# Designs tried in a protein design chat: VH-VL binders against Probable D-xylose utilization operon transcriptional repressor (gntR). Part 7

Target 1, 226 residues: Probable D-xylose utilization operon transcriptional repressor (gntR), of Paenarthrobacter nicotinovorans (Arthrobacter nicotinovorans) (q8gal4)
Amino acid sequence: MDATSKRLTRTTVASQVRDFIVMEIAQGRLPLGAPVREMEIAAQLGTSQTPVREAFRELAALGLLESRIHVGTRVRQLAEKDLVEAVPIRSALEGIAGRLAANNYHKHAEEVRGSFEAMKEVAEGGDRRVFAAASTTFHRSVVRAAENASLLRAWNALGIEVMTILAMASSDIPLDDAAESHRPIVDALEAGDPELAEHALTHHVAAYLPATAHSNGGVDAAVQAS

## First folded at step 1 (VH-VL)

Design lA1 (from lA with heavy chain L100Y Y101E Y102G S103Y E104W W105D G106A Y109I; framework fv_libivirumab)
Fold by ESMFold2-Fast, scan of step 1:
Structure lA1 (fold): chain C 226 residues (1-226), chain A 120 residues (1-120), chain B 112 residues (1-112)
Amino acid sequence: as target 1 above (226 residues)
Amino acid sequence: QVQLVESGGGVVRPGRSLRLSCAASGFTFSSYGINWVRQAPGKGLEWVAIIWYDGSNKYYRDSVKGRFTISRDDSKNTLYLQMNSLRTEDTAVYYCARDYEGYWDAFDIWGLGTTVTVSS
Amino acid sequence: DIVMTQSPLSLSVTPGEPASISCRSSQSLLHSNGYNYLDWYLQKPGHSPQLLIYLGSNRASGVPDRFSGSGSGTEYTLKISRVEAEDVGVYYCMQALQTPLTFGQGTKLEIK
């Protein structure tokens, strides 16, 4: 019994509730837009409502859940508009990061390569939440390699990890394919070619647009709307 | 920025007491279980005690049970280990170590350790 | 209590050569959630332990890709593909499936 409930007995109950909900969302078992009720989660995990309420508050602050008066709490659904607006900004910032990082790669090669290999290993395990974190760590390592503090602050402000979790919840791409899609970025950085690195990052990030936005020229639509 | 810093070690005679402190900074202390791990001179690592995030559950290795008390003061971001009835076999470097919550029950942050010597 | 047994207890390697350390648990560390609750730590001389591998095979942040963990259930392996001078120290496995948490005896890695 203790072995079965190990996770719920040693770390904070609220954090375990949070991680459970994140996992359910990332794996698609808790669909985007689905209602989430404190009582149901508490009963499912065999805990009281207090830590569940704390977890809901944390997840709402992170943008994974949203609560409205008289509507209740639901898994946040990324609107096409949110991705159409955010992806071009992220693409531009990461393109700049790649260009700068190519010149500094020798100082950051271990961190960038290590995070890429970690992402590949995580992909083999099939855990989309863990993969979202590993993917975010990889992209952050490239931004850090740019050695530009203002760029890193701007990039951090975009909520990349939350968007990655929500995007993966709506995606059927195999995680091994998702991990391998990052290889051209590593190759470009190792070549030390700023233009190649900027191109690799810009094109990689642009692929995060939903299929509907791609079909409608989503990047162009977002740029025109700005 | 994330740090654990131990203090309170020293040299004492058998049967005496010491209180160790572990000061935490750079993270939300109240959200983490924290452990004490010790290492006798020239020996391996030995888990001593844990206190859960809310202070409700405490676990000890059998050899220190009834003699050592783990506690926390979240208002001061500080962990304590009250060591009573000290024995020569308690001689060790004592580390505090944080549970790696996001990837479960690994110790990602360790202090530098504080040395406890129990000798006649 | 779960007993952790490491082998070898010591090894000497020439820089650039591979190294392998084994860890055996007295009962399965595979939880019903699918994770193997085994971690690997390195303690360099005069330093605090540092996390290398968690949950059997996941590399901790900042750990070089030459380190890898594998295994499941009761048998686990830490591999270093190309040993470097900075890798000298004592390696410990630890089971985190249940309290009391238990470490292996440690494996001392030295350069020839």
Scores: ipSAE 0.000, ipTM 0.398, lowest interface PAE 18.6, mean pLDDT 83

Design lA2 (framework fv_libivirumab)
Fold by ESMFold2-Fast, scan of step 1:
Structure lA2 (fold): chain C 226 residues (1-226), chain A 122 residues (1-122), chain B 112 residues (1-112)
Amino acid sequence: as target 1 above (226 residues)
Amino acid sequence: QVQLVESGGGVVRPGRSLRLSCAASGFTFSSYGINWVRQAPGKGLEWVAIIWYDGSNKYYRDSVKGRFTISRDDSKNTLYLQMNSLRTEDTAVYYCARGDLYFDSSGYFDYWGLGTTVTVSS
Amino acid sequence: DIVMTQSPLSLSVTPGEPASISCRSSQSLLHSNGYNYLDWYLQKPGHSPQLLIYLGSNRASGVPDRFSGSGSGTEYTLKISRVEAEDVGVYYCMQALQTPLTFGQGTKLEIK
């Protein structure tokens, strides 16, 4: 039989556990650095430990949770050093992407504009997890518009999705303002101006760097995009 | 100055119990997870147990599970290791070592005590 | 359990000469967060262990810059650029990636 009569009808409990933990982290209810206990989550959600263990493994692989020393599992906490190292690389890569994407924009306008509008729409709903995903999708659409496979692979290697989720968890920026901060990028790409697009991406991404970046010794991360 | 001072060691026969203490000073004790590490005479280092900063989670080496209990009293800045059903193989110098800070997930042992000696023999 | 293997188990060095100690883990110590969960400790005769290097390559506070750590995954190296008399003792690597925490056998450094 075809797809309509051979359908999958149930979401796994493990995926529901994953979504719950991600949402709790993104909304700040499960703080960065906080311990996360398998039995406690199982009890809270009224499920067995098996799907919770599966969810923990998947989230650890994603980099949202970390299991270290046999202390158990904790919500990952970005050190200032992580941002000082990653943000300049991301800024450089996305600047290159912007310059190249401006020349190719006519081929990718629907995807880039669509992801920007989607980001604005989800911002109105106030869900920081959904916004983090939409923001990541927007930036990825610009990198894809560059039509450079090596650049996309390098960008994907930086774990942008995880860093965005963690940044949103510690940010109090209104989502509407966060979404609108991307407008100069879209405007530059739409104008087909490579120099302006490179500048817009570079400046936008650099704003993710914490104000104390130059201290280069912090054990705490101020993960707030200005 | 950060300081950890162990006490409570002694000489006991197999099957008996001892309680070790680790008195901490010079830092916010309640913010750190603390470890017990032991070293048998002429042997290398062996990790024994950890307790989280808030006391909510505890982990043990398999050979001591069910026999040893780690605990803390933050009002006294003191860590404990209750050792029951002691075996000759538990003979060692026991060190208290400061582990990871709640919000710094790095896990290394930056300060160690001087150690207290436990001898289990007939 | 993750098994930590050090080599050599002992070495004798003339003061001012370099020394190098290797540590191998039975599993990769590189976590998905990008950190290598390997630390180096020194135990001087009659003393408690002291931290030298954490997370693969970071020098602990107060540790002289003649000490350096390198490596990733399953192969790690501690280097002393010029050995001094005060560096005598037993050096241990430790993995902090998973339970139980495990130490290498120790490398005894002596002066010739």
Scores: ipSAE 0.000, ipTM 0.416, lowest interface PAE 18.3, mean pLDDT 82

Design lA3 (from lA with heavy chain D99E L100I Y102D S103Y E104G W105D G106Y; framework fv_libivirumab)
Fold by ESMFold2-Fast, scan of step 1:
Structure lA3 (fold): chain C 226 residues (1-226), chain A 120 residues (1-120), chain B 112 residues (1-112)
Amino acid sequence: as target 1 above (226 residues)
Amino acid sequence: QVQLVESGGGVVRPGRSLRLSCAASGFTFSSYGINWVRQAPGKGLEWVAIIWYDGSNKYYRDSVKGRFTISRDDSKNTLYLQMNSLRTEDTAVYYCAREIYDYGDYFDYWGLGTTVTVSS
Amino acid sequence: DIVMTQSPLSLSVTPGEPASISCRSSQSLLHSNGYNYLDWYLQKPGHSPQLLIYLGSNRASGVPDRFSGSGSGTEYTLKISRVEAEDVGVYYCMQALQTPLTFGQGTKLEIK
């Protein structure tokens, strides 16, 4: 969830329901593709169906749940098409973020460095759910370091948290390799080099494209050129 | 160099009005949310109000709702706090404080403060 | 409203000795996004407050490494590894999880 700007609003039952469902999915207790029924969640949490329905609308808007006529509501499965479409956009936004963040790094070094170290520590523990959260926190710290509110809102709108949770839940990527792949980003920011930071982030994010997208030629070339 | 300078404080009787200003320099004012925080003599810090970078969201502590209005003029790099129906309990030094990304994460720069005294 | 409680309310320390200040919140400040919305500020006598630590454990730019923040959920700690004369003042924790933003009562640190 993109909760940074929403913390100024008093916590609602609907937001508590949303957080519960996100946690269940992240921990694998609510499997990808599994049906989710409003009445069952309401009964489980001891609440009425109204706040659950509200939470379902929010999660559907974020792409974590999907509802179809005659099929009902289920936890979304991350499709290759979703990565092919979103990764180039994410790469462009994070490239811009890296460029701007390099100029502001002295103000944000503790947050960025701290999140990178936390991600490495979590990777050693082997918990993919915890790693997904740590990785998202690291990327968000770079976007925050850009000091551009419009960029942060656009990045949040992509559902990076949701995509990371779904990818980690369905993946067996070695966590130590995943964590270490972020080191060039930190190095570029520490050097205060905007061009290097932009390139480090665009290359890093492009690596998230599925192998079949690379064989298409156009998408891979466009992302890496950014 | 980031700088925030408050003005408009003074001594007034209960029920009167004052308008505080906070003049900002050294940063892109339109990109930041800004807060008003007050401190009564010899007491702790108390958050008063926030305005988001685009002016779309404004939040107030309950005791000032309906009496205080926060606003901004980005063309002048200036934040305002219009204080109506002032009470003796509003006596304090008023600080403006810049927050990262207009959602209250933390206040990285504070002004010098302006003193408001409400007494009969 | 979220209530912030600091302890101790006053502390007297010999220069070079460590100091520790606790901050407790009436509800968890750990958000689902992984951040702890707790910040620490120092107000030196006659001065405006200044940022020390943000989002639980991140040291603000220009703040000496002798300052550190830790904790999660409802219990947070600010530590000064070796107190110096310029560290005197009142320390405040603030929760930024929801409006109204609320401060602790403040902890006054004095040198012996």
Scores: ipSAE 0.000, ipTM 0.487, lowest interface PAE 14.8, mean pLDDT 83

Design lA4 (from lA with heavy chain L100K Y102P S103Y E104S W105G G106W Y109P; framework fv_libivirumab)
Fold by ESMFold2-Fast, scan of step 1:
Structure lA4 (fold): chain C 226 residues (1-226), chain A 120 residues (1-120), chain B 112 residues (1-112)
Amino acid sequence: as target 1 above (226 residues)
Amino acid sequence: QVQLVESGGGVVRPGRSLRLSCAASGFTFSSYGINWVRQAPGKGLEWVAIIWYDGSNKYYRDSVKGRFTISRDDSKNTLYLQMNSLRTEDTAVYYCARDKYPYSGWFDPWGLGTTVTVSS
Amino acid sequence: DIVMTQSPLSLSVTPGEPASISCRSSQSLLHSNGYNYLDWYLQKPGHSPQLLIYLGSNRASGVPDRFSGSGSGTEYTLKISRVEAEDVGVYYCMQALQTPLTFGQGTKLEIK
């Protein structure tokens, strides 16, 4: 269970600037690797440079922007090395989560099923940023169903939402296909089969790695993902 | 630990059959595609066949198509290679090799190998 | 089928000196996803092959940093910055872009 935390409800101008930049990146309108200039964003949004500078600092801390001395700020490129390093770790953690969650699914079925249906609904709207958030929420619900606090802490440390945003920006996959690709995970959990659930999550996450270009009934599945 | 162990090799005459086995341990066998790779005495490596994690796709080098059949029994964590109509050119050490990640196409781990000798 | 050609086929190196092995493919191994599907394996005498480098330039777990892979498209290179006695064996490049998966003919590395 989530703990109650102290928070403010007012949205700052800086957080609105941050949300705008995240949306532009996720939708592909602000390309990966492109330079972003404080003055241009400020002019575009009709605001001063101060909240834009704060938003840039926050996004750099989240790993969506990179700032370098004498070079300026740019949208982070999704590097091959980052995926090859992070996906195996994520696959291992989510495989463990699936195995454990299958045994606890009856306690968490509403949350997991609900987040899957929400992801499908969001996919129909076509908003890739909102889909990235919904997909992250779904995966987190499975990790929470594992009822292992250390696993959840390790998984949260991976920056899954940022990675998902960058993946959505670099992919043309139809969102309804992306959402439906999660159905085998839900089916395995509902079956209460730990080995099947581990397999479903391991396979699903590993699909984020480049596939060897094997023929697949005359169609190269890897071409569609790129 | 993650390991693969081959067995079933031996000496046979041309035209005969052998079935190789590859026993997997230390990982979820059903989640990975696995390959057979062979090496003739004093020669280089030669890819033979792959079976995908779910058994849905099987691919072979042309020289073994119709003669060799790759299969898996996930309940026994075992990969098989049924080799029919063996030829002298099939003489080699046969390795099973796991895709490092599902669909990756780079191999880790490799088994220890089992020797097949086809001679009269 | 994609043909993989290695050069040289044999190398004799003094310990501590660098070594370089080239691998050429008959067609580009650069996929539209941006990855080069070229891997390097080492087979030490009496041992099974072991993964050194995957996707052109990524070192496999446990592989010393003196090994590096580079290249793109049809031209690839494996470099060892300072050869050690334990590096003796046969090095193979392999393309994983399409079936059949194909290996180079191998490069034997010996110590002088």
Scores: ipSAE 0.000, ipTM 0.417, lowest interface PAE 16.5, mean pLDDT 82

Design lA5 (framework fv_libivirumab)
Fold by ESMFold2-Fast, scan of step 1:
Structure lA5 (fold): chain C 226 residues (1-226), chain A 122 residues (1-122), chain B 112 residues (1-112)
Amino acid sequence: as target 1 above (226 residues)
Amino acid sequence: QVQLVESGGGVVRPGRSLRLSCAASGFTFSSYGINWVRQAPGKGLEWVAIIWYDGSNKYYRDSVKGRFTISRDDSKNTLYLQMNSLRTEDTAVYYCARSEYTFDYYYGMDVWGLGTTVTVSS
Amino acid sequence: DIVMTQSPLSLSVTPGEPASISCRSSQSLLHSNGYNYLDWYLQKPGHSPQLLIYLGSNRASGVPDRFSGSGSGTEYTLKISRVEAEDVGVYYCMQALQTPLTFGQGTKLEIK
C-alpha cells in the first residue's frame, strides 16, 4: 500500500500533447510507423520540449510509440504477430464475458445499452479517437456485466483501448458501420441467451484479425505467418 | 442489492484519529474506483479522495494530504479512509461513492452509501 | 483548482412547469477526447446524493427522460421538462476533468 500522496492534475501541457498525438494517430494524420520528433511536435504545438518528452514516455509505456536509443521514436506498427496472439485471447475472454453477462443482463442493461447508444452518437461525429474510447467503454461494460473481477483484470491487461486506437487508425470502415456491428451483441444479451451472446462476442472480436490471419484452403494463415 | 455501507464515524477531539470503512455488496468491488465525498452540516458536497480500481493511484484534496490515507482490501470488498490529525473543519457526513472511468479520467458516481457522521469537537 | 459556479442558488417551481439550472466552470471541461467532464447530482432531503447526468449529457441508469444535460466548454445546463414533487432537493454540478474534483455550491429546488 502506497502511503505517499501524489498531486497530479488531469489536464497538463504533457497530457494535452499526449491527446494531440493520440488523435493524430487515430485519424491517420500521423501514419503507423512514422517517425515522431520532440522538436517538431514542440514547434507545432507552441510548447517546450519538456512536456513533449513526458508525453512521449507515456505513449511509449502505453504502446503507441516505440523509442530506441540511437534510432529515435516512431508510431508503433502493431505487428501482425501481436494481433494474431492478442485477438484470440480477447475473443475468448469476451466470449466468456458475454455468456456470463447474458445471465446477469437485467442488472446491467442500462449500462450496456447506454454505452451502445453513446458509441452510435460518437460515430455520427466522425472522431475515430473518441469512437475508440467509446467502443472500449462498451466492451468493458459487457465484461463488467459478467461480474467476474479476475476476468475484468485479465481483459484490462490486454491494452484493449490501445489496440482499438491502432485498429481504427489502420481501418477505413465507416464509424456508423463500426458502431452498428455491435448490435448483435446487445440483441443476444437482451434475449438472455448465453450461447448466442458468447458467439456474438467471439465472432465480433475475431473480425479484428487481419485478413491474412484467416483460414485459406483449410490451412489457418495465422499459423503459417506466425 | 448494489450497496455501499459506511461505518466508523464518531465524536472525537481535535488531533485524534478515526478509520472509516465502506463495505460493498451486490457488485464486483475490485472493478471500480471508489471516492470519499464529505458534507459538513448544512453545507455542500466536497470531494475528499479517490482510489483507482486496481489500487495503483490515489488522489486527495489538498487540505487532507498527509493526514488522510485511502486504501482498499478487495478480499473483504471494503474501502478504508484512515483519518489522522483530525481538525474541527473535518466535521461532516462521509460518503463513499463508486465511479466509472474512460481514458484516465474518473466520472459518474452512480452508487453512494448512506454516510457515516464524523464530529470533531473540543 | 477548477471553480464551479451554479445559478440560481435557489429555485421555486410549480409542479408540471420546467426548471433550468446553469453551471459555469473557471476553465473548459471539454477535453481533446471530445468528452465534457461534467456530472450532475441530486440530493433529496435526508438522502445520499444520486447521479443524474454524466459526461455532460448522458442520463444515468433509471433517470427519467424529463432530465437532460447540455452545454460544452465552460457553460452547462440541467433541464427538467416537467418538475414533479419527488424532484425536490439540492442539485450539484461537478467537474471530473481535474483533481481535486470540485462541486458547484448547489441549487435548492422547491415546490411553490
Scores: ipSAE 0.000, ipTM 0.461, lowest interface PAE 15.2, mean pLDDT 83

Design lA6 (framework fv_libivirumab)
Fold by ESMFold2-Fast, scan of step 1:
Structure lA6 (fold): chain C 226 residues (1-226), chain A 118 residues (1-118), chain B 112 residues (1-112)
Amino acid sequence: as target 1 above (226 residues)
Amino acid sequence: QVQLVESGGGVVRPGRSLRLSCAASGFTFSSYGINWVRQAPGKGLEWVAIIWYDGSNKYYRDSVKGRFTISRDDSKNTLYLQMNSLRTEDTAVYYCARDYLEWYFDYWGLGTTVTVSS
Amino acid sequence: DIVMTQSPLSLSVTPGEPASISCRSSQSLLHSNGYNYLDWYLQKPGHSPQLLIYLGSNRASGVPDRFSGSGSGTEYTLKISRVEAEDVGVYYCMQALQTPLTFGQGTKLEIK
């Protein structure tokens, strides 16, 4: 055997299984709350159960799948309670990031604008998983522009990409509209006003709160009543 | 040099229609939501409608729902208000006002006058 | 609908003296994100309205520091520390929390 056949590849069978499941969830083909069985995925993809089990463990650790004793494995279902708890924390952290980033925007403008443009291009392709990754990259670029290592570590611990994947799977919003919803954040950072940038991030993130039966105009228009 | 210029006002009889336009310049029009706000002679300000920057959300005051339609053409940097079934109580100066993040209106046009009289 | 009530409806002030205008909302304008969605606008005679204060207490660009906004929830105040002749006009509060967006009835400020 030559040395090339023994080299580490960019992907393993387990990582291919992981990517497949993430794509199916993001595109809505594997519904939120649906049961997922190792044997069925293995049969569907023509592989053994071992790499599927490894993929399931990784996805459970990431919070996309839930495995419970006697219940089995299911696609995580975001309850209203989960968003009510997580969104205010994310909003507070990203608001702080925006305030700090506005003062440093000239140093980070290329990364922030570049990630925004990349998100718009990805939206045109229609892949919700790739969009979730691009959106997460954009938000992380703003947090990085804050130049605060503790803030970045705290933000990274929130599992933003997983929350975004699950939100995209439960939403019918066109991806081009989702991408454009981020433009006010870029505008606020370019204005160089720390308070305005904090408010732009906080308002944008707060819009992820669940819709209610009450009127939702003005500041809460993004969280429309059904 | 942000500028908003309203046009299309006039004098009409009840039941008729008018289409107002708001021509925008000096900023990236597609990044901003725009409102229509009216003011009857000698009276206060009254919000009429909003269109979000991406066109996805449109809201109206109850008294104009089903009669007025807000729209935008980003290729022409222009906002519209189609006003059907006009009533005497619709008589007012109509302003377009740029929305920022649904927080406030930072720039207003000079207004266009609509008079509905029988 | 959120009802906005201003007081007083008219105010006459000697130049250099302070002025205070109150605005009450029929329900809280404090959003879960921590911001109060109340703005103040000034309409000078023969002019379009102009922004003075946004989100309760933030002064708009170009607005003199003699203007300040305060308050939270349902009670808000606009203060002018030393009124000048150019401050004549009608002051409006507006809630931006939910549609329909609603204005107060206006407070006319005149110079004695």
Scores: ipSAE 0.000, ipTM 0.407, lowest interface PAE 20.8, mean pLDDT 83

Design lB (framework fv_libivirumab)
Fold by ESMFold2-Fast, scan of step 1:
Structure lB (fold): chain C 226 residues (1-226), chain A 119 residues (1-119), chain B 112 residues (1-112)
Amino acid sequence: as target 1 above (226 residues)
Amino acid sequence: QVQLVESGGGVVRPGRSLRLSCAASGFTFSDYAINWVRQAPGKGLEWVAIISYDGSEKYYRDSVKGRFTISRDDSKNTLYLQMNSLRTEDTAVYYCARDEWYSDYFDYWGLGTTVTVSS
Amino acid sequence: DIVMTQSPLSLSVTPGEPASISCRSSQSLLYSNGYDYLDWYLQKPGHSPQLLIYLGSNRASGVPDRFSGSGSGTEYTLKISRVEAEDVGVYYCMQALETPYTFGQGTKLEIK
């Protein structure tokens, strides 16, 4: 992404190629693990290979594509291992955020409620990429409401949006159900109870763990976080 | 089918002003950043200024800052360079050049328009 | 500002022989995205400049395969495998990593 800030043209062919690939991945039309070829994308979009190559390198830097010498480029596959490692950390950070945010909610109610309503509205449209972005914005609004800069920096370092895009691509869960699953978080924050908010966030995030991960203490670790 | 046509050059005295135009055709003008590049007689190429696709960002070489203003009118597919307080050192052929996408290379150039600043 | 230095400033070549032009930058042109922001242009006598090579090594549309670009970081080379009469002109390298964009001094290629 840093490269985009040094370039003056923002709505470019390379940007459009990037957005197209992200949307195809998010909506499941470009499957996880599938090979992605510069020539095929260039032909499909009626463009030259240069902007496609730039989009590929940028998406690889973002973690959506993987490139290996002599093998080529593929859509990154979100493995169970990735979720088993990341979900407990995310759960712990968001649990702390919920606890702190409950005490500050009156200062941030517009942002939190607004992002929740936006997520519900996006879910009605069925666009999984836009939903992934809206979901990430909602979770970030809760972390921001904690008013703890170190916590926000740590949470941002986890690459939540990329993980959410990949998770949405690997899931058949209806978006309206996914959006509605966040309602208990909003309700807990509005109640202004730090313990309840912490529990709502840790429970919600822990539900992202694969069923097989429960036997290795992932859920137990998340539930015991306080 | 991409074409860039410069106009507005001429002979002026030091301290005067000129406005150069670059008329674009054969592509979606509003999608591209466009550059002005000049070349003094018998000398090399010298970059002058750039304007982003939406006009929000503009950059200039130091020697023309405060004197030259780059602008665009997407409704007319036209790029402009307003040159004020002209100096003899500004004497050159002025080219407009299209900035290809995100890569910042100049894929199409106009034929140039000549600016001569003399007393 | 990034300074671009070309060598040689002039060369004369018998038709069919190879030619090589060097371009050195005062700072690395290899960006974090893996691209080398160095382009090559040719200006034929009485004509506007035209793009030959972009992003270090990519040949522009319509450019013959006898032209090639190589190098990375601060050292770049333009090679012509078999010089033809139509190749006469002045060759310029340009860095596009950051503004102000800067050109080399130019290399004049002549036929003998």
Scores: ipSAE 0.000, ipTM 0.425, lowest interface PAE 14.4, mean pLDDT 83

